# Designs tried in a protein design chat: VHH binders against BTB/POZ and TAZ domain-containing protein 3 (BT3). Part 32

Target 1, 364 residues: BTB/POZ and TAZ domain-containing protein 3 (BT3), of Arabidopsis thaliana (Mouse-ear cress) (q9syl0)
Amino acid sequence: MSSSTKNIPKPPPLPCITYQRFQSSTRKPSSLMRLVPKEALETWDKLFKEGSGADTYVETDNKSHFPAHSSVLAAASPVIATLLNQSRDKNGNTYLKIHGVPCEAVYMFIRFLYSSCYEEEEMKKFVLHLLVLSHCYSVPSLKRLCVEILDQGWINKENVIDVLQLARNCDVTRICFVCLSMVIKDFKSVSSTEGWKVMKRSNPLLEQELIEAVIESDSRKQERRRKLEEREVYLQLYEAMEALVHICREGCGTIGPRDKALKGSHTVCKFPACKGLEGALRHFLGCKSRASCSHCKRMWQLLQLHSCICDDSNSCKVSLCWNFKEKMKKLSKKEQSKWRLLVENIIRARNSLGPFSSRSSGLI
Short names: E, the ipSAE of ESMFold2; O, the ipSAE of OpenDDE; V2, 0.75 times the mean of E and O plus 0.25 times the DockQ between their complexes.

## First folded at step 14 (VHH; framework vhh_7xy4_2)

Design H4 (from G5 with T50D; at its last look DockQ between E and O 0.78; V2 from the best seeds 0.00; counts 0 for: pae E 2.3 > 2)
Fold by ESMFold2, look of step 14:
Structure H4 (fold): chain B 364 residues (1-364), chain A 120 residues (1-120)
Amino acid sequence: as target 1 above (364 residues)
Amino acid sequence: QLQLVESGGGLVQPGGSLRLSCAASGFTFDSYAMAWVRQPHGKGLEYIADITWSGGWTYYSDSVKGRFTISRDNAKNTLYLQMNSLKPEDTAMYYCAKSSTGQPYIFQYKGQGTQVTVSS
């Protein structure tokens, strides 16, 4: 079913898979970005490139001017609408100045306002400039695109701290979370980078925030691991208690009540703890010094646990069950609470299992 | 008080190398992205390289990519541009610029510049 990563064969070509895939997939009409005709985008892109009917221009640092349409720019950005109105000269002409970035980034920014057209490699190259421009001019669609580009493998351990600081300045919560996750996942590597050293000097409050987040995350992971290990112990105890009842009522392997025919040591039992319990129970039944024997201690504890959960005062087949129930009544309230809590935890662990899972399935 | 002082320019033959430096003072250098901008005589400004706060990301224009290397030493408050395989079209006044306090990664405030002239 599965194939190796080495020498993986190419799948065969599909004749019209895009068309057939689209026809078999349910799509809402609200997915307009996926449904905009190519001809419509090309029309707006052509208008931008040719500048027919331009009534304004965009000025860059390199003394170049891009012809533009004030209605398109104003519709795309309320910030640009205000700037164009404020720039009106005595002849009624307007302009938009965008300085401080490469002119190629300005070209891509304005082109996006018209048609949302872009080349992916250019977008990756200028993504930081475009993110800041989209923030400054309030262009949410471009901002979201820049966020998607950054989230697709652009961020690494060498730049993550720089990107985090930029994302905070541009109010980009998704990228802040992505960067924080990288810091938490690879803290040792990230804390050794030049970005961390610079942040430590220039923004020690941010460093403290990140360190606290890493510590909290590690504490939660350690607590989750501890709880899983504890739950496994409780499940093993539950299985041992069920095996004890099974052996005492029905017999299993080479041990059981005298009035039951035993199937011998070679039979497979559906109670997984029977094999392990068999030896401990045989020793317990034959030990002459059970009260002081360290090998019998676990059986004493198991019988006590059973007596705490068992409702059958007079008909229970588990040996000594009634004796342990009476012993329980004579314990201090503190000791009684300890045993009751342990039993509750064991039952809770068993009741939390899904119908198709094994104890180790999906947990490792 | 705020100063950017470029140095390291000069006359060099095609194929040669130069290393430009920009000494920064009067502001917290490692809180700002930095850029190298050049202006050929009679032409507009060309942003040729920029570098994030720690150097975690660099941008190069196509005209210099593979030939120039931007770097920074935050302990020395200094920005560098290593220029290799110089061409006559690299002849320009070179300036360093810092990012704006209010608009990170938008570059403003440049120094007096250092002249690079590439000719045989």
Scores: ipSAE 0.574, ipTM 0.875, lowest interface PAE 2.3, mean pLDDT 81
Fold by OpenDDE, look of step 14:
Structure H4 (fold): chain B 364 residues (1-364), chain A 120 residues (1-120)
Amino acid sequence: as target 1 above (364 residues)
Amino acid sequence: QLQLVESGGGLVQPGGSLRLSCAASGFTFDSYAMAWVRQPHGKGLEYIADITWSGGWTYYSDSVKGRFTISRDNAKNTLYLQMNSLKPEDTAMYYCAKSSTGQPYIFQYKGQGTQVTVSS
């Protein structure tokens, strides 16, 4: 009875889900326009340009008249709707007067109300006028477009304060933040500009607000830096302790355990702190004035710190580990708390390096 | 009372230069964007140039771009228009214009104007 060992085929390897990092395609703002058929846009643009069936007109400073459709304008802006109604004469004719801005800007504005069509270079040229028009006539879509343009590198150190003032007047919070961020990022340069000088005179409250924001930002940066520096110190302490354990247990360089011959292991030590610590230990062992020596004091503190972290002081190869542990029991509660806090901070710092920091988690 | 007083206009030959000034009073000059507009005889108002509060940004119409320069001295409450390479088509009454308090960067108020005539 020949037991035919059915070769169960090995299951196919699990498809390596290559997490294609969805590169956040910076959706160029042009992508939303892609959803509207070009023919539709052209139709509305044509209607605007030809003025066919126009029942009203837009008047600019040049006494130029753009034929327009009251229904379209009224639909696009509630403010314009109101204005058109107010302009109605005895014959039922309406008009919209837009004065005080370039006629080209008005043309672009009205065109946008029809088809949302625009030329990018013209938008950049008239962005401030169009921002104000969009604000005054309550056209949120145009306002958003203006904001996008302003956010795309239009603002510089020379105009940032002026743009900030305009943005505030037009209730454009995003641009206010952009401008503020620019001021914070390069306060020295911006504060030297004519924009700042003029603002300081005309709006001292705004100056104060900006200065306060800069101060706050700097304070935050300083605090962040301090925390990073502290973290680094704790990490260094951790590394030093690891090196200490390594040297005492396994030996490194010229120093090793008492019970083992230093195998001249040509192996590159994996502990970066070993070289420095070896020197410190050598000094410590040879120093005749340990009580008054600053280097010895540091070593003593490191040994004490080790004892606080060491779970097995009875079998520990680190010198004086057991003695320090016993001494720690006799310390005041306040002192014990300080050491505990230090240990906690070191452990926290260590844990913040994440799993990928290949530094061999020596089992302390 | 709000006043805008234009000066510096006159007769100039083609290719010549003029500098217009607008003295502002009765309002906080540095709190407003300013503009120059012109009106040729028998024609409507033409928007020429504008300048932000500090001069951090300027706009020029294509008709004057490269030839005219708008500037301001906030300490003197004065707006300027340097006009170079003047052409007969530049003949007009030139007005200094101020933005409205309620509508910043919309230039609704204008001065009495100064006449610029470019003729051979």
Scores: ipSAE 0.833, ipTM 0.971, lowest interface PAE 0.5, mean pLDDT 88
ESMFold2 (binder alone), look of step 14: mean pLDDT 85; pTM 0.866

Design H5 (from G5 with T52S; at its last look DockQ between E and O 0.88; V2 from the best seeds 0.00; counts 0 for: pae E 3.2 > 2)
Fold by ESMFold2, look of step 14:
Structure H5 (fold): chain B 364 residues (1-364), chain A 120 residues (1-120)
Amino acid sequence: as target 1 above (364 residues)
Amino acid sequence: QLQLVESGGGLVQPGGSLRLSCAASGFTFDSYAMAWVRQPHGKGLEYIATISWSGGWTYYSDSVKGRFTISRDNAKNTLYLQMNSLKPEDTAMYYCAKSSTGQPYIFQYKGQGTQVTVSS
């Protein structure tokens, strides 16, 4: 007779969670959900396009000058307010220079400051330019719109590293997490892209951060999988113990106590482990070398587990229950504690079953 | 010293093709987005194509989309523009441009340029 304490699972470690994954294919920019009359937006858009009463101008690289209203621009952007206060041309007129970007992006940027009006396809085309402009000129509503566009399927494996670096530069936490989630989800594919290889050479600290995040995510995934596997083992042991008691008390199939009429293998049994246990118990009862038989080892362990749970001294119908209770008393305190912990875990796993668990269907 | 040297321009007939090159030196080419910018005689600058530092994202103006292709070879520190189906309206001085440090996709520096002339 022996007990195997080396099979007892270690307590699970505390979770370490640093990163998150986003699933948001249907989310839209909130700025367009506010109930602003169309006439109000059209009025401001008309003012932008016509330029009536303009007291300043916006200069672009293509020699275009937009007439503009300093009060509107200053109200929309505190950075522009400061720039307009500091800038004067030869004639003393206030101006705003926006160079280094396509003039179409400047047009869309200024139009947005007036009226929030935009064409969706043009916005998608210039989204990176507009994100940088919205950051540089501190226009949170435009930045939020650019973020929503990027989050709606714009980012892919080939551009994710480019977008991540831009999002870090523009302090866009939501897009940083979206990009990181893509890297974690499909690290092998992303790490083989040209974007990754260039980043490895030009920004090795970012590469280190990404690799550390992938390793941390893998550790969390492994721990979650380990806990699920442990819970499944505990539930199988509980089912086996229930079946053992059922067989010894009432009989099931072709095996049971001598004082019960047995109905054979066609009888419907409500204990899912009975069929598998029937053969193991029949072997155990007939085996001449039970103490040394590796096939009987499982049965010895199950009987020991039952004896730890059973409260019915001398009235228990499970074979050898009293003998295993006596054997338990002879184990070291360390070994006794391991068996008690295993029993606690088995009971905890059984008690934590939810109403939609697939395992609960075996008893109803 | 930071340098951008454009080449590959010339005289072509309408419908023809050219490939422009831009040799970069004096900075870490791999770390910057790059663009092609053109300036027709007497007119302002038009930003016609942009490429991210890795090539993972590109932008084209409507005037060249479908006809021009921007690319880069980071091993050779070279930016390219393949121009197909050329039109007289494409006649301009062509420059390559480097993004600003800390402000990606805001372009601050351009080279001396290469002339492209499309004429019958």
Scores: ipSAE 0.431, ipTM 0.815, lowest interface PAE 3.2, mean pLDDT 81
Fold by OpenDDE, look of step 14:
Structure H5 (fold): chain B 364 residues (1-364), chain A 120 residues (1-120)
Amino acid sequence: as target 1 above (364 residues)
Amino acid sequence: QLQLVESGGGLVQPGGSLRLSCAASGFTFDSYAMAWVRQPHGKGLEYIATISWSGGWTYYSDSVKGRFTISRDNAKNTLYLQMNSLKPEDTAMYYCAKSSTGQPYIFQYKGQGTQVTVSS
């Protein structure tokens, strides 16, 4: 009974979900408008502009009156709904008074409540007024638009502190973060502005908060830099060790294994550290004062480090590898631990270099 | 008590210049956006210029843009309006305005005003 081992075909490799980095297409605010038919927007905009069937009016400081529809306004803002109800006279007439801002801003505000239509340049011009109006009258959609405009390069070093304070007053966390980021990015310039000086006087707590944020950011940057530098050192050590093994096993330049004639291999050495290490080795071999020589000391350390990493010290072509391995066994536990930690850090650094990080020595 | 006292108004010929001042007291001046508002006779209020707390941002109406400059000295609690190239249409009572507490750039308080008359 010949048991036909059915070769179950290996399941096809799981499709590499290429995480296409969703480039956050900065969806231009124009993209949300694409969901609403243009005709609908025009209809509402026309209703606003013509005021047909208006049952109420909006009053501004310049004595301008905009006809309006109480139902539309009330639907757009719960605050306005309340205000309209409160304004109701004995005849049942209502009105909305929006004072204290330019009439143009009020016009834009009311228009937005109808159709969400706006002119971009006018929005930029009145963005702060509209932000406050949107906040006061609880119009989240307009508030979001204002936030987007502010986030699109409207903020600069001169106005950043003022915008920050406004954003805080209007509970706009996004803009607070943007402003904070700007302060952190260019603290020197921002702190020299009149905005900073005024803020320092008027709101010393905010100054303190900002300074603390800058300090923290700098601390984090410094720590990151330190870690990168450390990593680089470990990588250099690793490269040096590889070069050492290469030179001792295969030979490179003028130095090679004792048992092999240096074949003048015209082949470009693939180990970037070989040239430097060759010089160091040459020095080491010729130095008469090895015990007091700093260069020799470094070489000893490298040789010792190699011995710590080498798995085959008995057959290793690296000089003194076996000797150092034996010496390491006699070291204190504390010293052994230090070497172990160093090796671990080097290996970690190496492994952090993805398989493809061949330092293409771009010989230009 | 909150006080806004405007000064610097007067009679000026077309093309002339004036500098208005507003002395502020009774509140933390550097914590509020300020504005200049004008009211021509028989007309409503027109917001012609606004300045942020520090002056890092300014707004001008189209009617005065390029001719008027709003500024502030927070150390002196004073708001200024430099008016150049004055026109007869600029004839109005000019008021210094303070934003509301908790509502920046919404101006509810104004001074007594200073009269500016531009006439030949």
Scores: ipSAE 0.723, ipTM 0.923, lowest interface PAE 0.6, mean pLDDT 87
ESMFold2 (binder alone), look of step 14: mean pLDDT 85; pTM 0.862

Design H6 (from G5 with Q103E; at its last look DockQ between E and O 0.90; V2 from the best seeds 0.00; counts 0 for: pae E 3.6 > 2)
Fold by ESMFold2, look of step 14:
Structure H6 (fold): chain B 364 residues (1-364), chain A 120 residues (1-120)
Amino acid sequence: as target 1 above (364 residues)
Amino acid sequence: QLQLVESGGGLVQPGGSLRLSCAASGFTFDSYAMAWVRQPHGKGLEYIATITWSGGWTYYSDSVKGRFTISRDNAKNTLYLQMNSLKPEDTAMYYCAKSSTGEPYIFQYKGQGTQVTVSS
């Protein structure tokens, strides 16, 4: 890993970005903390707490001073290395000023630089302060720990916008993504919060970015739903065509060829569309004005679809199949293409079924 | 011109209550995290409570947790500190503080302060 840190991408503009949910199998930095021997961590933690051989100090707002070792601090943070190199008090000592945060957060920050040791409940209490300190002083391992803690359910609908703004300012893309996902999933609740109302007033560009992301996500969900509904229609048409062939060859319920014994209207049929077709097919067979009858329209369409799928076999038992194949040849090129596209979509939808689907025709 | 003006301090008996206010002007108040900071005489600053932009997250030092409540009214550009069960150790100058523009949740500007004295 020679220079990958230098190329860490900035958060991209939201309106043109496809969003992905966090995967539950993502590895967390906690596995990194288990690689070092315990006695090494304890040695450095002891050096921090005792301060033996300290050559510098860390100053906080409450006049407290931590004795510290410039070589340790400089090795842990290039920003701190620069600050120490530039500092001198009246006695010639180097120092590091960390003001603007509680002294307990500074203590935990410096301790982490030495040994990565921390108290879990204190880390939770100061997580936002430590996130900002880790960003300001370029300490990626602490930043990753703060991100891990925030992922433990601290982000909710009431604070998600505040946390999002903090994460953007600290260049924490993982938390930005988590917050954005929450906004997208529960937009109605989040948009009614005080955090949203404040952001609308103070940062309208961010509001615009979030609204556009929500709209884009909803558009993709609507298109998926439309495709699924369309697929369901195609499967229903396929089932109707199967039932038609079954009735014409074998008979079913109260309708079928004259040379077959019919089983009656109370018999359970393997083809689910048979009951829906019985009345339509009975009407169609007896209608004297089929070409102009609105009640026969569905049957005409189904026979046309069958003729487009049917093999050129001379043995087809579906009534009028040959007539509809001839009718198909007389249609314009554009009309023929429309029917062929519909047939392709119906077959594609059927072929997407697994062999154990309840809608399957018994594929094995 | 950026201004933070604290008020509501005074002399109280131990166990008493005060409510501090901080009127903010000269900046977009709700774009910044805010804090209450105190300085006992002759001592350094102690950050006792912080609050995010909308109030979605708060922090309290152990010395005041359960006794003090930080809040903000972004419509009035005002920060509050409700102080209950006051102790002599709470005697200090109290300042409100604004987070920096470039380092959110790092507090760099404070007002003139208001004195709280808890005795007798």
Scores: ipSAE 0.654, ipTM 0.886, lowest interface PAE 1.7, mean pLDDT 81
Fold by OpenDDE, look of step 14:
Structure H6 (fold): chain B 364 residues (1-364), chain A 120 residues (1-120)
Amino acid sequence: as target 1 above (364 residues)
Amino acid sequence: QLQLVESGGGLVQPGGSLRLSCAASGFTFDSYAMAWVRQPHGKGLEYIATITWSGGWTYYSDSVKGRFTISRDNAKNTLYLQMNSLKPEDTAMYYCAKSSTGEPYIFQYKGQGTQVTVSS
């Protein structure tokens, strides 16, 4: 009875879920317009342009009159609704006066209230006027559009302070942050601008606020840098210890364990710190003034540090490991705590190198 | 009292240049955006140029773009309009305008104006 060992086919490899980095497609603001049928926009735009059935008008400083629909304007802005009601004459006629701005900006503003249609270049040209109009007449949609335009590279070092002041006046927090970020990023250049000089005179409180923000930012950066540098030092110590263990256990270069012939291993050492440490060890072994030698002192510290981390000091091939471990037991609690903290920091630094730093976790 | 006093207007030939000045007083000049507005005879007001508090941004109407330059000297509380390549269509009363308190870039106050006449 020949037991036919049914070759169970190996399960197909799990599909490598290629985490396609969803590139956050910066949805160009044009994508929201895609949700409204073009025909609808054209209808409203046409209504505005033709003024058919208009029951009111918008007056500008140039004595231009734009026919308008009171119902549309009132629906688009509660402020305009109020103004139209207040303007009502004995005959029931209403009007909206928008003065103090270019008539083109008013035209764009009113057009936007109908269809949200605009020309990009004109929006950029009138963005500050339209921001103010959107603020004054409580048109959040237009305000958002203005904010987007301002955030898309419209702000530069020359106008940043002026834009910041405007943004504050119009309660546009996003633009305030953008401007602040620009100031922080390039304080030297911005502070040399006429905008800064004028602000310093006209609004010293704002200057103070900005300076404080810059100082705080710099402080944070410095602290971050300090932490990174500290981390690097701990990592170097870790690498040095690994190299030490490697040299003492396996040998590297010209130094190796006493009980093993140094295999002239033409193999490239995987421990980056070995070359430097080999030299240090050679010095340490040959130094006649170990007690006064700074290099020897460092080596002693490294050996002591190793002993603090080594779990198997009895069988450890690292020189003096056992001796240091015994010595550590006799240290004051304060000193022991210092060494413990150092070890913890080194381990923390090591562990922060994510799993992908394939540096061979030599099991210490 | 808020005062805006325009000067520098006059008669000029086509292609000529003028520099208008506006002396501002009675308010903190460097805290307001300023503008030049013109009014041709029998017509309404046209906003031709705007400048921010510091001059970090300027606006020009298409009618004057490339020919006119708005500037300000905050230390002197003075607004300027350099007008080059003047045309007969530029004939108007020119006003310096101040933005409203609390409504930047909405211009509610203007001076007495200075007449600019461009004729052959």
Scores: ipSAE 0.832, ipTM 0.967, lowest interface PAE 0.5, mean pLDDT 87
Fold by ESMFold2-Fast, scan of step 15:
Structure H6 (fold): chain B 364 residues (1-364), chain A 120 residues (1-120)
Amino acid sequence: as target 1 above (364 residues)
Amino acid sequence: QLQLVESGGGLVQPGGSLRLSCAASGFTFDSYAMAWVRQPHGKGLEYIATITWSGGWTYYSDSVKGRFTISRDNAKNTLYLQMNSLKPEDTAMYYCAKSSTGEPYIFQYKGQGTQVTVSS
C-alpha cells in the first residue's frame, strides 16, 4: 500500500519515541527529571508564605492582593517577566493581575513557581485551571504535571468535551488524543452529556469535527473486519484447492481415479473440505446444464483458480485443467491481471500460516 | 459488491412532503454511518444529513434543519429521509451514501439517485 485512501483520512500517528544511540560515551539513554534538594525547596516555599521583602502584588477576582517577589516570578515565567516590566510603579513595586480563575488556583500557581510544592487534593481539584495558567504563563514543568494528572483517570464521559477544548487551547496534543479516543469509543454516552450540549451551542464546528471523526473511525474498523473476512475467504479457497488436487490425484470416498477406488485403498483423509467438495465435483462432472446451474458456478470458479496456480504443463490430473489454462490465456490483460492478483492474495494468506499450522475447525 | 438503491422521489408541490428510502447490500450496514447527499442540476454535491451506525446521533445541514429527518432500520438494511415543508430550492437528485470521512463530507460510494422536483 503506497498511496493513501482518499475517502479514509490517515489516523493520527502513534507517539514517536526517538532513541539516541550512545555507542562511544558509555552513557545509557534515560529520561530522568533533575531533582532540587528538599532544603532549597522548603526555603523558597517559606519565602512565598512569609512574603518578606515583597516587591510584587498579585491581584485576583476576589479583590484581595497577596505579596510576591518579581525576581522569583520572572525567573519561573518569561511571560510574567514581560508583564512585570510593563507594570512597574514609581516606588519600584509591580502588580500582576490574574482574573477569570479561582483565587485558590492563583495562589497554588504562584506557590508552585517558588518551590514546585503543592497539596495533591487541591492540585486535582484545580487541575484544569492550573493547566490554563501554566500554558498562558509558559510554565512547562507545571503543564507536564497537569497532563500527568489528567492522564491518570481524571477524564470521564461528563468532562471529556470540556477537557478536549481546554487541551486544544493549551496545545496538549496527548490529552486531545485521549479525549478524542474516549469520544469515539463511547460516542452514544458522550453525545448525551451536558458538556456536549454546551459545546453544540458554543462551538458547532467542533461538534461536526467530532462526529466526522466517529464516522471515520467506524469506517476504518469495518474495513479492518472486511480485510480479515477477505483473508478467511482466501484461506478457504486455498483449502478447497488442496482438497480438489487431492480428490483428482489420489481419490477420496467415492470420487477420484477409478483404479485407486477399485484397489480398496482406505486412508484417513486429512483435508476437512474434501467431503463437501467431493459431492460438488461429482455433480459438476455429471451436470448437463452447467451454464444455468448455481451449484456448478463455484466449481467453475475453483477450476479456473486452480488453472492459474497449477505448475503442471501436461500431466495435471485435475478435471479440465488444460481447457481452463487455454481459456485463461485468451482473456484480456486486465482480466488476467485480476486473476493473478487473486492468486497472489491467496498465496499470501496461506503463507501467513506456519508450515506446521492448521486452521481451527469451523472456519469453512 | 456494495449496492445502494434509492427510491421515493417524484414531483411534489411547495410545502409538501416526501419520504426517500435507500436499500443497502454488500456490506455490514449496521456498522457504517450513512448520509443523504443531493445535487441540483448543474451544481455540485450538497451534504444534507448524516446518521451514525446505531442511529443514536444525527446531523443536518443548516438548509434542511428542522424540515428533514434522517432515520435507519438496521434490521432491514434501509436508510430513510423524511422531507417536510419542501421548497423549490430542494429540487435535486438525491443520493444515498456511505459517509466515512471528514470535512467536507467525502463518500466512498453513492447510489444511482432518486429525483425530487418541487414545482407547481
Scores: ipSAE 0.000, ipTM 0.079, lowest interface PAE 24.8, mean pLDDT 73
ESMFold2 (binder alone), look of step 14: mean pLDDT 85; pTM 0.865
ESMFold2, look of step 16: ipSAE 0.427; ipTM 0.822
ESMFold2 (binder alone), look of step 16: mean pLDDT 85; pTM 0.868
OpenDDE, look of step 16: ipSAE 0.828; ipTM 0.966

